VHH binders against q9fdx1. Designs and how they scored, part 4

Target 1, 300 residues: q9fdx1
Amino acid sequence: MEEDGSDWGGLAPEILINIISRLTIQELWTGPMFVQKSWLTVCRDPYLWSIFDLEPWFDSYPESTHLWSPEFEQKVDLMLRSVVDWSEGGLTKIRVRHCSDHALSYAADRCPNLQVLAIRSSPNVTDASMTKIAFRCRSLKELDISYCHEISHDTLVMIGRNCPNLRILKRNLMDWSSRHIGSVPTEYLDACPQDGDTEADAIGKHMINLEHLEIQFSRLSVKGLASICEGCPKLEYLDLFGCVHLSSRDITSNVSRLKWLKEVKKPDVYVPRSGDVAQTERYGHWRLYDERFDIQAMRI

## First folded at step 1 (VHH)

Design B1j (framework vhh_5j56_2)
Fold by ESMFold2-Fast, scan of step 1:
Structure B1j (fold): chain B 300 residues (1-300), chain A 129 residues (1-129)
Amino acid sequence: as target 1 above (300 residues)
Amino acid sequence: QVQLVESGGGLVQPGGSLRLSCVASGFTFSYTSDYAIGWFRQAPGKEREGLSSISSSGYGSTSYSDSVKGRFTISRDNAKNTVYLQMNSLKPEDTAVYYCAADLSYYSEWLTEDEYDYWGQGTQVTVSS
């Protein structure tokens, strides 16, 4: 048509990123970005792709078994690889879910200036791609590997040794909300790491400049906590929610040495707001709890 | 009707190079279309193996098998509706019939033959002195 003349090429890159980020993952590849020549031209501009963040989409997208399928993982992998190519090595921030070693290895080889990596709920990411991230992306400042059960202590050692600017680590082992959604495969929940102290020791020994640490539902003992508090003197934020082997006394005793600590989240801080107590008891009490979330253990 | 036609095969000496072409008809290599094009080969008495693929996703996301990574390069020319396989540093072990295949149902870069519904007739590549 002679009247098809939307000037998408004239929009600021920030506006186009905002529009694209509001699309579902399926819509991104089948939708507007590929139907107009101006969209293709803008999407190929490397300066548009310093940041690739899908977290807003996942927050708005309904949880389903489809998200845990090989087909969905492959779509995320292809999307990440495409953005890596479009960025021409300029990516500094990546926040995705359900990616694999294949796409992450591709990004590690091509994005040496990566500063932020979040790969929450990526059960097929292993130490293999994370070791490449450690050696290739030495400017890393923030790492979120929450709910990635195939990543081990070895990744934490390698990241700590090779990424001296790391300030934020999120290594949460259970997404409490996802535990109560039947769409999350039981096999991934059961694969949750059990050796909290080995991971805590790796953090304490190798991540001396850490300012923010989240290790929700870790099975670390007071010895592991001591290693972290002795090794990471710059900690300002510490989240120990669901760490069932730690008492409030153990936490208070160990964190007293952290001069710059501004906030600590203890295992028992998940309480309903005062107005919600009756509603939570009425509508939440039938949900299954993770076996690690033992009320008796949290009292100790 | 969807058709794929391979060309560019032949006899080459070890260490040589060949460029294979796959001309597609019945569909368009548009970034707005869901497709993947794969290159496969089959040597006498062996199973068919996937070598490389290119998809509509991300302006031509590519994948390579370990046996050819670093030696072979897949590319496309949308104006000519053609996919190429540039084969460098050829070895006697590369001797096979080379096939072009298309998956029009998904934009993923598969190296598994079961994912492809449309196949060319193949072109013979022989690497020998």
Scores: ipSAE 0.000, ipTM 0.094, lowest interface PAE 22.3, mean pLDDT 74

Design B2h (framework vhh_8h63_2)
Fold by ESMFold2-Fast, scan of step 1:
Structure B2h (fold): chain B 300 residues (1-300), chain A 125 residues (1-125)
Amino acid sequence: as target 1 above (300 residues)
Amino acid sequence: ELQLVESGGGLVQAGGSLTVSCAASGFTFSSYAMGWSRQAPGKERELVAGITSGGSTYYADTVKGRFTISRDNAKNTLYLQMNSLKPEDTAMYYCAAGTDYWGLSTDSEYEYDYWGQGTQVTVSG
């Protein structure tokens, strides 16, 4: 007669993973639970590391946008590299902030089944690592490169050409929701992507299956909007908040061709709670706090 | 039970090279984060290099590009290869060991639980 020792063991890891998955990464890394061998063993289980999501941790801090430093970037990079190794190639979702080309290149080479990548506020991510993501992670469905000003239109071309399943793109240039709004120097403004139409053309020509697009504070013109609306017929959500070169007429005439469109967020003049504020009518209202500016100010 | 014994210190001319080593015993070396800290007379102790159980490395800005930390898990030995030495590198060099649960950077001296007695490195001229 055989023993059935394997049956109960299969349930215990699932229960532990469910408990651990409810913790923020901050609680997992600094909490007393990690000092217990059983918890550590489960945390290194490749099944647990199909998803690495630090966004809840960043959202838990009121000033999360001010956390970047070279030291913090190195820690995020090391966390990401460790999780890539523990996942044994099984990562399907990565949502981090303040990472660099080094960790992202490492992930690109080892995580071919990546479906979701969010790297918000990562000023040291460039087209170099993003090109690797495009060629190696062809199953990509969601990309959030908001507030990543070293990434250019070349990344959008490469992602569009190589990731046919891309459905969600977030390419926001400024965090309007930030409560830490200050004066932005002209040097920072000059460092932001200047030609919104070049990026819009890349999206329209190469991202034909896109369903959700956010391009807040883009400098695209009606020509760029036309390229997106012609090239992305499956769009269901379009966020144009802060796109100061677009009029309501331009938006209405171009989005009327999008049969599946459910929601459009228009520039700030038409956003609820902003119409009565004098600042929302200024061409300078895009001069808001930006995580990259704070990062550059802290660099030696 | 846990012991860390540094060796390889000595006098070296500016621009020269020196390797210090740390022999570890009494614990599972391969599962611990290891590091090198230094302290010059009248200065606070500074973590100069760290290496995780997984092999990821940290270097203080003062030594980046000049120092290389490495480990030999088969020999339970930690190394610090020091190139292009400067008089400012003169210090007592301490080997450190800490629990490495996550393979994260050991970029703080407070992340280490154990230290050796140190080995003196003097850079002249």
Scores: ipSAE 0.000, ipTM 0.135, lowest interface PAE 15.2, mean pLDDT 74

Design B2j (framework vhh_5j56_2)
Fold by ESMFold2-Fast, scan of step 1:
Structure B2j (fold): chain B 300 residues (1-300), chain A 130 residues (1-130)
Amino acid sequence: as target 1 above (300 residues)
Amino acid sequence: QVQLVESGGGLVQPGGSLRLSCVASGFTFSYTSDYAIGWFRQAPGKEREGLSSISSSGYGSTSYSDSVKGRFTISRDNAKNTVYLQMNSLKPEDTAVYYCAAGTDYWGLSTDSEYEYDYWGQGTQVTVSS
């Protein structure tokens, strides 16, 4: 194969792995990893691929409308598929964003030992691929499906029934930082799930070993919270930030049942009245809050 | 049903050039597909030899066997669902039936492994003779 003039082939495999793990997402796609045969040979060693984690890249990558494009989703899907192939079924942890049902179904069929799956901000992941994850990846311990608005309570039922070792669930619905920079498509925001009690019931009925739960901006009522607290007695961490239908009293009375609880994050959402100038200035960004939420319920 | 059809073969003198075309049907060859196309040849009494491959994605490399490096160039036209093999400085030993093949292993396809390809064309004859 003809290669670019840059020569990475003389580096020890351990050094190449360290460099690859620190490259930006764009450098991984367009850089030596795909051009040089030596890079490809190193990357295709299945013992290198027990973990595929892009969260450090996304933490450093600037938020933009580009991330919500079909072109970007295709790049993530291609990377995930390649790593699945290179791992030869050995992947135990996947943390990506903006993937689709296509790549996730591919991973589900080939990575039976998956323990951690994080697919934050993946608007084209649906119950179809998540059902496969539930049936194929029964060793799952951690699931982060935050900001994945096409996933429904059916996924939570299937995961809970088939993944008895699940200890961590993150099902957060709104990322306020993305809202403020205007990069989140309106169609995606409009798809945000509104029936929190159905999801809460699924969690409480089927995820009995859960230790860590985040459901920021869920519309669950006190009934949904009661279902979670009755069904998940091992909870140690509960994040209810932005849950506008829950009062502090509702939370305190329900979490009293949880003997292992170490931390609860309450909604703490306050919408200042127009006459409160100091509060209005401090919390002016809350006027950009999604009007689909009940403004009166936000006063907690 | 996936089909691949080769064309552009024929008789050419040593030192001449030919461009082979591989038209795909039954799927779209595009940057959203996970297909890769390879070119192979087989001379009478010889094993099938891998020559070149190209991914459907723009995020990768082309590959060439040592016997054709610098003489052959693979390219694609996604709008026509077609992959080309430009063959320059042809030699009598290039005489063979040329096949295109498609596989779904995005980065696993190589010029020296016919078993990595799932779909095959019927072939086009190239004869290099003075």
Scores: ipSAE 0.000, ipTM 0.114, lowest interface PAE 17.1, mean pLDDT 73

Design B3h (framework vhh_8h63_2)
Fold by ESMFold2-Fast, scan of step 1:
Structure B3h (fold): chain B 300 residues (1-300), chain A 124 residues (1-124)
Amino acid sequence: as target 1 above (300 residues)
Amino acid sequence: ELQLVESGGGLVQAGGSLTVSCAASGFTFSSYAMGWSRQAPGKERELVAGITSGGSTYYADTVKGRFTISRDNAKNTLYLQMNSLKPEDTAMYYCAADYSDFSLYYDEGSYDYWGQGTQVTVSG
């Protein structure tokens, strides 16, 4: 504890990820390695842990198969649980990837003042932990559950009913911008939600104060869009990129009732660069993604 | 009102380096995908570099290994560092923004917002 704690605000998450990535799960589980590190005492300062944000790390880290492994998930879960303990209930923002119900349930019980939760690409997060978040974290203002295929419309209903301050929802179903898609398991791609209208109805009926909505690659129809536009009159931003079942006419007729709408992103067609043909063929699952979203059918 | 203002262009000798910047205002910069395109007289416009809201980067083959795109979300500023400049790099350089991270994979016409450009001239 020789360093000023204020100097560690930006470094503590990087230190944790470096240690967790290098140690075996057994060493992390028993904790003896952490006990021998004096810097761990610094990381236990609860004032460092009002925010736990790993998104900058994930954005800079090359995507690889090991990020989708059960071993990596267990390490993320242990890291999140540790930060929850060290925060002493003070966590207001959590942005992680590849966590599970175990860590989120733990956070729900101990972080009642959580305002921001982002758990992108967490295939083993289900309605079980998310309903607990809904009931216990009622101050939630922003939720990013993009690329979380085991979360259903039930979570959206519970969050909407119990988190009246929710202003931002990101429920994007496909990350097409990634060049390392070959590292993503096919089971994850196969689990992609098929019922967009059920989720749209949940949003429209229960998230009345929503100002920002992203539902990229949703299968919602004009009926689902109508439900959102009728139910969320405060929308200022709406991202419908990749929503293949919506026509321009459907969008303009429905968004006209949103008097505070500042921006709408239409279901534009993603066209892979021609120079990337060899890369897309290396990743056989690109074909599966294209077939499920039928990008060619989106162009007139 | 979304506004993009490019700066840092100028005359530079072949083999030299130059950094151009784009100051963004009127939107939540950190949520937008950003890009740099260029157009020389008599040439088609090309996207030379892109960066997603999350920081993933794209480079055209013509500039790969020589140019580096970066963003400073605290300053609402996009940068393009250009090294080993060639006469063929002479162009008007435009900053572009789109809320969708997929914009870096679109053709030039898919970006929602554009700046007025900054001229880069490479002698030799």
Scores: ipSAE 0.000, ipTM 0.098, lowest interface PAE 22.5, mean pLDDT 75

Design B3j (framework vhh_5j56_2)
Fold by ESMFold2-Fast, scan of step 1:
Structure B3j (fold): chain B 300 residues (1-300), chain A 129 residues (1-129)
Amino acid sequence: as target 1 above (300 residues)
Amino acid sequence: QVQLVESGGGLVQPGGSLRLSCVASGFTFSYTSDYAIGWFRQAPGKEREGLSSISSSGYGSTSYSDSVKGRFTISRDNAKNTVYLQMNSLKPEDTAVYYCAADYSDFSLYYDEGSYDYWGQGTQVTVSS
């Protein structure tokens, strides 16, 4: 049966998988799966569901109040749970935003080979689902929990103890850009964690193989920075943007012990001006494998 | 069996350009597979230096070292199973043997030599008058 007139059903499965892999996950979710019954089996192929990555979709769309709604969270949770089922335990990478404990607990129970987890801007993810991730997904190599204000230092301790191969951690605390576009509820912004040195100690004591660390807008002091630099000797990238309690001298003296360090992003705190939405979007949509940061937003 | 073969090296004058090619066999460039391809170089008496990488994640996300950012561009042609490194504004300091490297994981970063499992034999680039 042909609903869209594309004649895709006549192609060999290998060709279909190649074509479909070039579509976004969002297009697969709304398009092929719901158009033709014959495509449902192809869309459940493990080759499509080793990776579930919505970051390109979020990067292409402007921030809005809708993204912070319970309805949007429920849709993300439904998509994630469905992909977990279709993967049959084969998911290795999950990059989503605005998910909750419900979907992450489901994934933790069913995806033991998870290597990458990015859940940026997920205000309803807590230590409850993250401790399950730590105990069940021991192959984790990369974790991005930026702008997840209900996650505490307990998650960092458990991840560090149970995921010895963790190499990349992104724990950026403040998306100050969102405060100025007026679409993000202030209660989410105001829930920002204040436990800078406690989190730094957890990282330094338990994440010995860490190579890439981002902790933008952390309240850590020189004591916390010393703990990280002493405990994570393999660090090659360190992002301290917005860490207002660190002086340039303190950073230079502490990072000198890191023999493999390739790059340090220093604190340059910007007092935002209203109305620069395009610059704000570029700042808020800084990508996982794009380590560039818009320094034009930074003023001391 | 994965094999990587580099080509396009040679002698060039300062300010010149070269395009290096890396052809993969036993390894398919596809958005359905996790992969990362990196370019590295090694000058006599120096450690191997990471220059650039391209991965399957983020629809071919790219990264560059500060020493080559703005001068070198990495790209791929999936139909030819080839990755390219376009090298512009070449300097005598760019003289080295250039290697391509591959890994079945897109966690591999341009500066992380240890993350790449498969390496080519290298191609010599000499920048001199």
Scores: ipSAE 0.000, ipTM 0.125, lowest interface PAE 19.4, mean pLDDT 73

Design B4h (framework vhh_8h63_2)
Fold by ESMFold2-Fast, scan of step 1:
Structure B4h (fold): chain B 300 residues (1-300), chain A 123 residues (1-123)
Amino acid sequence: as target 1 above (300 residues)
Amino acid sequence: ELQLVESGGGLVQAGGSLTVSCAASGFTFSSYAMGWSRQAPGKERELVAGITSGGSTYYADTVKGRFTISRDNAKNTLYLQMNSLKPEDTAMYYCAAKPYGSDWFDSSEYDYWGQGTQVTVSG
């Protein structure tokens, strides 16, 4: 017979954070954070909440892109708001998916030391919350707004002007697996709403310290690429995968002026011309690479 | 409470045309994405068309080029114009709404399903 029980409140905060970061969103929502009083007390320790990172969980589930729903978004928002409160202003990193303006506005008002923000596949995040992030979170070093199509070039201007330490920007339009290279459907590209050259100009004019840029499937032309290469002389990594309006010659001539460039990912996919230009909706279209699209690709 | 009332269904000959309508009440119609799904006996429900609050449209491959979805925000009404009808188009047609920012391509994401209107195509 040994002494029964362990002191859960005595766990090193780093160990508890590692456990919590590996729980499913359902486990976090209905489990230790909200069920047991002792666990709730431990989870509310501000020291635990310098980092809120759900990306390891999403990376462990290949079908994580199929999880977005209004109900799931509400759960993510409630978790993020709770973590913001528990952090008492101490959050430095937020990496979530499927959140909205409600939780981000709350975080912007309370987390002035935020350095990393990743909100991939968040269709209900707009310039409204991102403008607050720009004005209040001036220490921002890394921004991943991939697949967030309600965010416009105005956010990029405001982030660039107000976050001088920004080193990493990820503004990818769609998630494309290597298995589909060379066969991108025109319907997929037609659903991409990004204002290529206007966003490229915002980046080039305002993000002078940028070292890492991803703009996969951007509709930028050689003019936009020139703006980026002129304005971001510190670039070390440039991902142009799926940028169908750029030739290899355009890329080589423009990137040759970047003294620190270590890697360029080129557009390596052939896409036939659609024949017309149509406006697309920003919300909902990011689901074209979801389960339904995968089923269609498998039938081919 | 939100209500959706479909109308305009009926019996039509193959190759004919029909317009079904959905009258919405109890919510700010202009702020919602709207859609049309259909279900034939013994088959799964299929989303055939969607339209966002901004007016962008989606069509299933089975109806693309034949059906046109539209909305009249002043009348709180959704329309589906069906041309070149086939016997395979025979189904109950359901109107649905979902909040802003939902994945409007997925029929499971739509809330506020109406009672439906039957479309039967002879052939």
Scores: ipSAE 0.000, ipTM 0.109, lowest interface PAE 20.4, mean pLDDT 72

Design B4j (framework vhh_5j56_2)
Fold by ESMFold2-Fast, scan of step 1:
Structure B4j (fold): chain B 300 residues (1-300), chain A 128 residues (1-128)
Amino acid sequence: as target 1 above (300 residues)
Amino acid sequence: QVQLVESGGGLVQPGGSLRLSCVASGFTFSYTSDYAIGWFRQAPGKEREGLSSISSSGYGSTSYSDSVKGRFTISRDNAKNTVYLQMNSLKPEDTAVYYCAAKPYGSDWFDSSEYDYWGQGTQVTVSS
């Protein structure tokens, strides 16, 4: 709460601005937000808050994918809401994890110039707040909704229709970044959204200016891939890692129409056999392989 | 599968406070499964009245009816799979059986017909 006689309150505003911009999420939460009125004034300076990016903090944190809890979500929501207020509508970039519909809806109503939104691993974000983002934040250029399982294809339709400048979409369903070469339980795959082709169709029909697409572990078929390749002719990067229903032949034949394509990441996954007794006793597993190829480099 | 058990009811003087608890079983608060939990009450001869709801969104998808706004506060403890209703400034008119109810997918509205799972109820009596 308020700390009387804080050493921080004695600093010049330009020094406070520099310090606050460098603080970790924990330092910001426990320090400047609870000190003297002079710090509250500095924190409310809109100049500080064109960008709110917590990704460097999450990247430095061990096992960042396992950080979600109701308490942590509340802390992230409170910080996001505070930054939205301090920005006075000036936020252009938000990169957070573990936020919810409440804070995101608040941001949608107040930040019409938002260009970048990343909300990775936010299980309590739904189509409700995302459709608000689509209607209110029409300048959106980059969207990362990876590991957000309550978001559906309806969000993709609304974003595509209302955000014509969207160039980057990340809709990855599983986080394998912990470098476990090993096993992913089939129960986790079954929990992921099952409507790969419906989402692919939404992308292909509505996101015509897309240059970068990641849809790791999507269940899309060759039909969905065809929709994307037909509808998104400007694609330069396509990440299909873990897309078990696609063969390398399917990918090569469909991406041949994409004249700007520089890189495709192939599925390269081994799917466990359901009839294996030892495997079923251990909830199944798969072995993951990551291959990359440059379409240009493959042409002789 | 889903079960809800209310507790914390009882007799209280006008102006007093009570905290009701609703313990949920058959689901956990997690990335892939969530529920909206609502509190309802019913006095003899009256329709069930929606009082407050909290959705799976952790920070603030809460709703309150006009009759309790400012007096009642809904909260949750996901580690305990429990939802609370803190009732302050109680009046004789608050006397009723209080019910905890749940519906899947985080809806937070007051329509009792939308809720699929109901507890048995707990009696709250505010003495005159």
Scores: ipSAE 0.000, ipTM 0.109, lowest interface PAE 19.4, mean pLDDT 71

Design B5h (framework vhh_8h63_2)
Fold by ESMFold2-Fast, scan of step 1:
Structure B5h (fold): chain B 300 residues (1-300), chain A 125 residues (1-125)
Amino acid sequence: as target 1 above (300 residues)
Amino acid sequence: ELQLVESGGGLVQAGGSLTVSCAASGFTFSSYAMGWSRQAPGKERELVAGITSGGSTYYADTVKGRFTISRDNAKNTLYLQMNSLKPEDTAMYYCAATEGYLSWDYSTPEEYDYWGQGTQVTVSG
């Protein structure tokens, strides 16, 4: 019972997360029958199935090429579909990675009270399932579609028009650390959307209640930023890390109109030269650098 | 006691259609995941199609686009509609059930706990 703050509603996701976070990749891959029977024994009451969150599991296990395989996608899709069935329509929060249109369409048809959807790094999710989410899951408050390169501005238009309660959007386009590690397929990285202004205009025109926006590595220009700042007056957090077409002056002049703004992350980042050895391989550990270096990086 | 009884098998010409049915008794049918598996002489049993308690479906690549699995919870019956039949579809078809879940690899017959006795489908060229 998620909306009433039920203790029982929170227990099933906690148990599932604890089981998943303790599994090795091999156990998840070769022992799933026993694991799923265990979940059924503990969590058969639909009132206990309000949240399905695999982010802690993905955070605890290292990035590898097999996470990008069709076999792994099938496993995630099967788990998501099973949890949707067990919930009997009661799911309010889904956080997964590497799912596809198939499982997401299934969830859209059966989980009308969905409030949180995070599907990071899901290369086979397209506008087809996302428009279905928009029409079916109108209570959506949080959407994380980071690193989902087959999703376009059409999804943002449809979500904005149909989900008036949307407060949090994460549309980050690149995990820079994954590029350097080499675990992410090159064809996926090459598919990264290039028209940031079309997406920025969709956000500004249709997501008027947005409070938190992340658009790291977006190609938006000052025109796109202006559209967001004019259209989303309630913004409290804005992450523009890696947005190479924006200067510090462009940002300062546009965000000054946002009365509720508490934090803005600027696009400046220290980019190691080709061949430099990085101590950490996560872009969140990179150094910030000034506007001069951003301009020089854009000209190179 | 849980029982699964298949029916509707028979002889059909290549390119034809056939529907096989599975009548379930002795359990709460609506809470079980159901499937169809087949076995041709001298070959291993393969899972052809699966359907969850909520109605989500799976199809083996060999039958995708030609076969449709469905369930009628009011009648406790599972169906497999087979279109555009090929001689390679000739097999004994088995109904299967498991308790309301599908494993990470439900393309494997070992994931199902209960099985019927089968119904023979023969496709002639």
Scores: ipSAE 0.000, ipTM 0.118, lowest interface PAE 19.5, mean pLDDT 74

Design B5j (framework vhh_5j56_2)
Fold by ESMFold2-Fast, scan of step 1:
Structure B5j (fold): chain B 300 residues (1-300), chain A 130 residues (1-130)
Amino acid sequence: as target 1 above (300 residues)
Amino acid sequence: QVQLVESGGGLVQPGGSLRLSCVASGFTFSYTSDYAIGWFRQAPGKEREGLSSISSSGYGSTSYSDSVKGRFTISRDNAKNTVYLQMNSLKPEDTAVYYCAATEGYLSWDYSTPEEYDYWGQGTQVTVSS
């Protein structure tokens, strides 16, 4: 089918970004950026690429085994590297999934003004690329490394020491919202970090300006919570959903010192039952321990 | 038992404004409570569409759908146990029955998924027409 003679090259960058951001992942791989030569020229304008955000597309894309394949990771890496090149170092926000150390190291070396990094569900991102981010992207204000099980507490130490403006950290360990959990590899689930207190101590010791913290399904104890509450006095939002080792009383006692705290999400919350939610009980790792997620909200 | 009562719907001309109210009973909006409140609408022959949400605890984290972002504002009044939806620059396409919904705890999937919500109001009609 032939594209009509519509003049896409004449659109303002904001309009073009809006169109691109609304495309499906499939359309991005085969669509205007790679099919139409005029769009390729416009997409290489550095002004267009201060923000690269694929989260809306991943939210609309059906979960499948394909997303966890090396082939898909290579496509994400290629796209991220291309956008890094097109931005000429101007990227300030990156939100992607299923990238690897290769593309992230490339971005770290070339995007010193990065303020927001979200790399959810990137099992092949390790401390190797994250330490480069810490050393090279010192303006970082927001970091989302949720569901990235090869990243350790060493990354948290390095980010905390080198990124003094960090205000938002999301380190959630399980994607409770996934409707297709059967597509998630068992090896990924088994790699889930087990020492919540070591990570909590790193946060409390090194991230003193933190205002927003999410650590869903962390195995931290009251000692780890105490470390966070003592070390992060500016916290305004704290998400402890699924942190099964914390009692309501322990949380209330520790968060009382946080003068700016506006919201806390507690571990025990009721989750409604539906066909898709019932499939979550088949989540490989959780099934091994006969753990039930019929969690009741605890009032304080 | 948790109950939600909506009010503030009616007839308004294009470009006009309305403020919807949702009064909650059976739970308290407080610093430490884990409830989330969402606004939905449903036009005849269409599925329920999520518009906006607010958490009942602390400061009140908010979310908006693209169709209403910049035109609608969600807020809460903890003393009155009430959530408001301020609707500005109304369009004929905004004509629908508007529902308030609540759930206990964190929204696991997203604010726009009706299945995430345990409690629903009866709805209030909004008609944008001359």
Scores: ipSAE 0.000, ipTM 0.104, lowest interface PAE 21.0, mean pLDDT 74

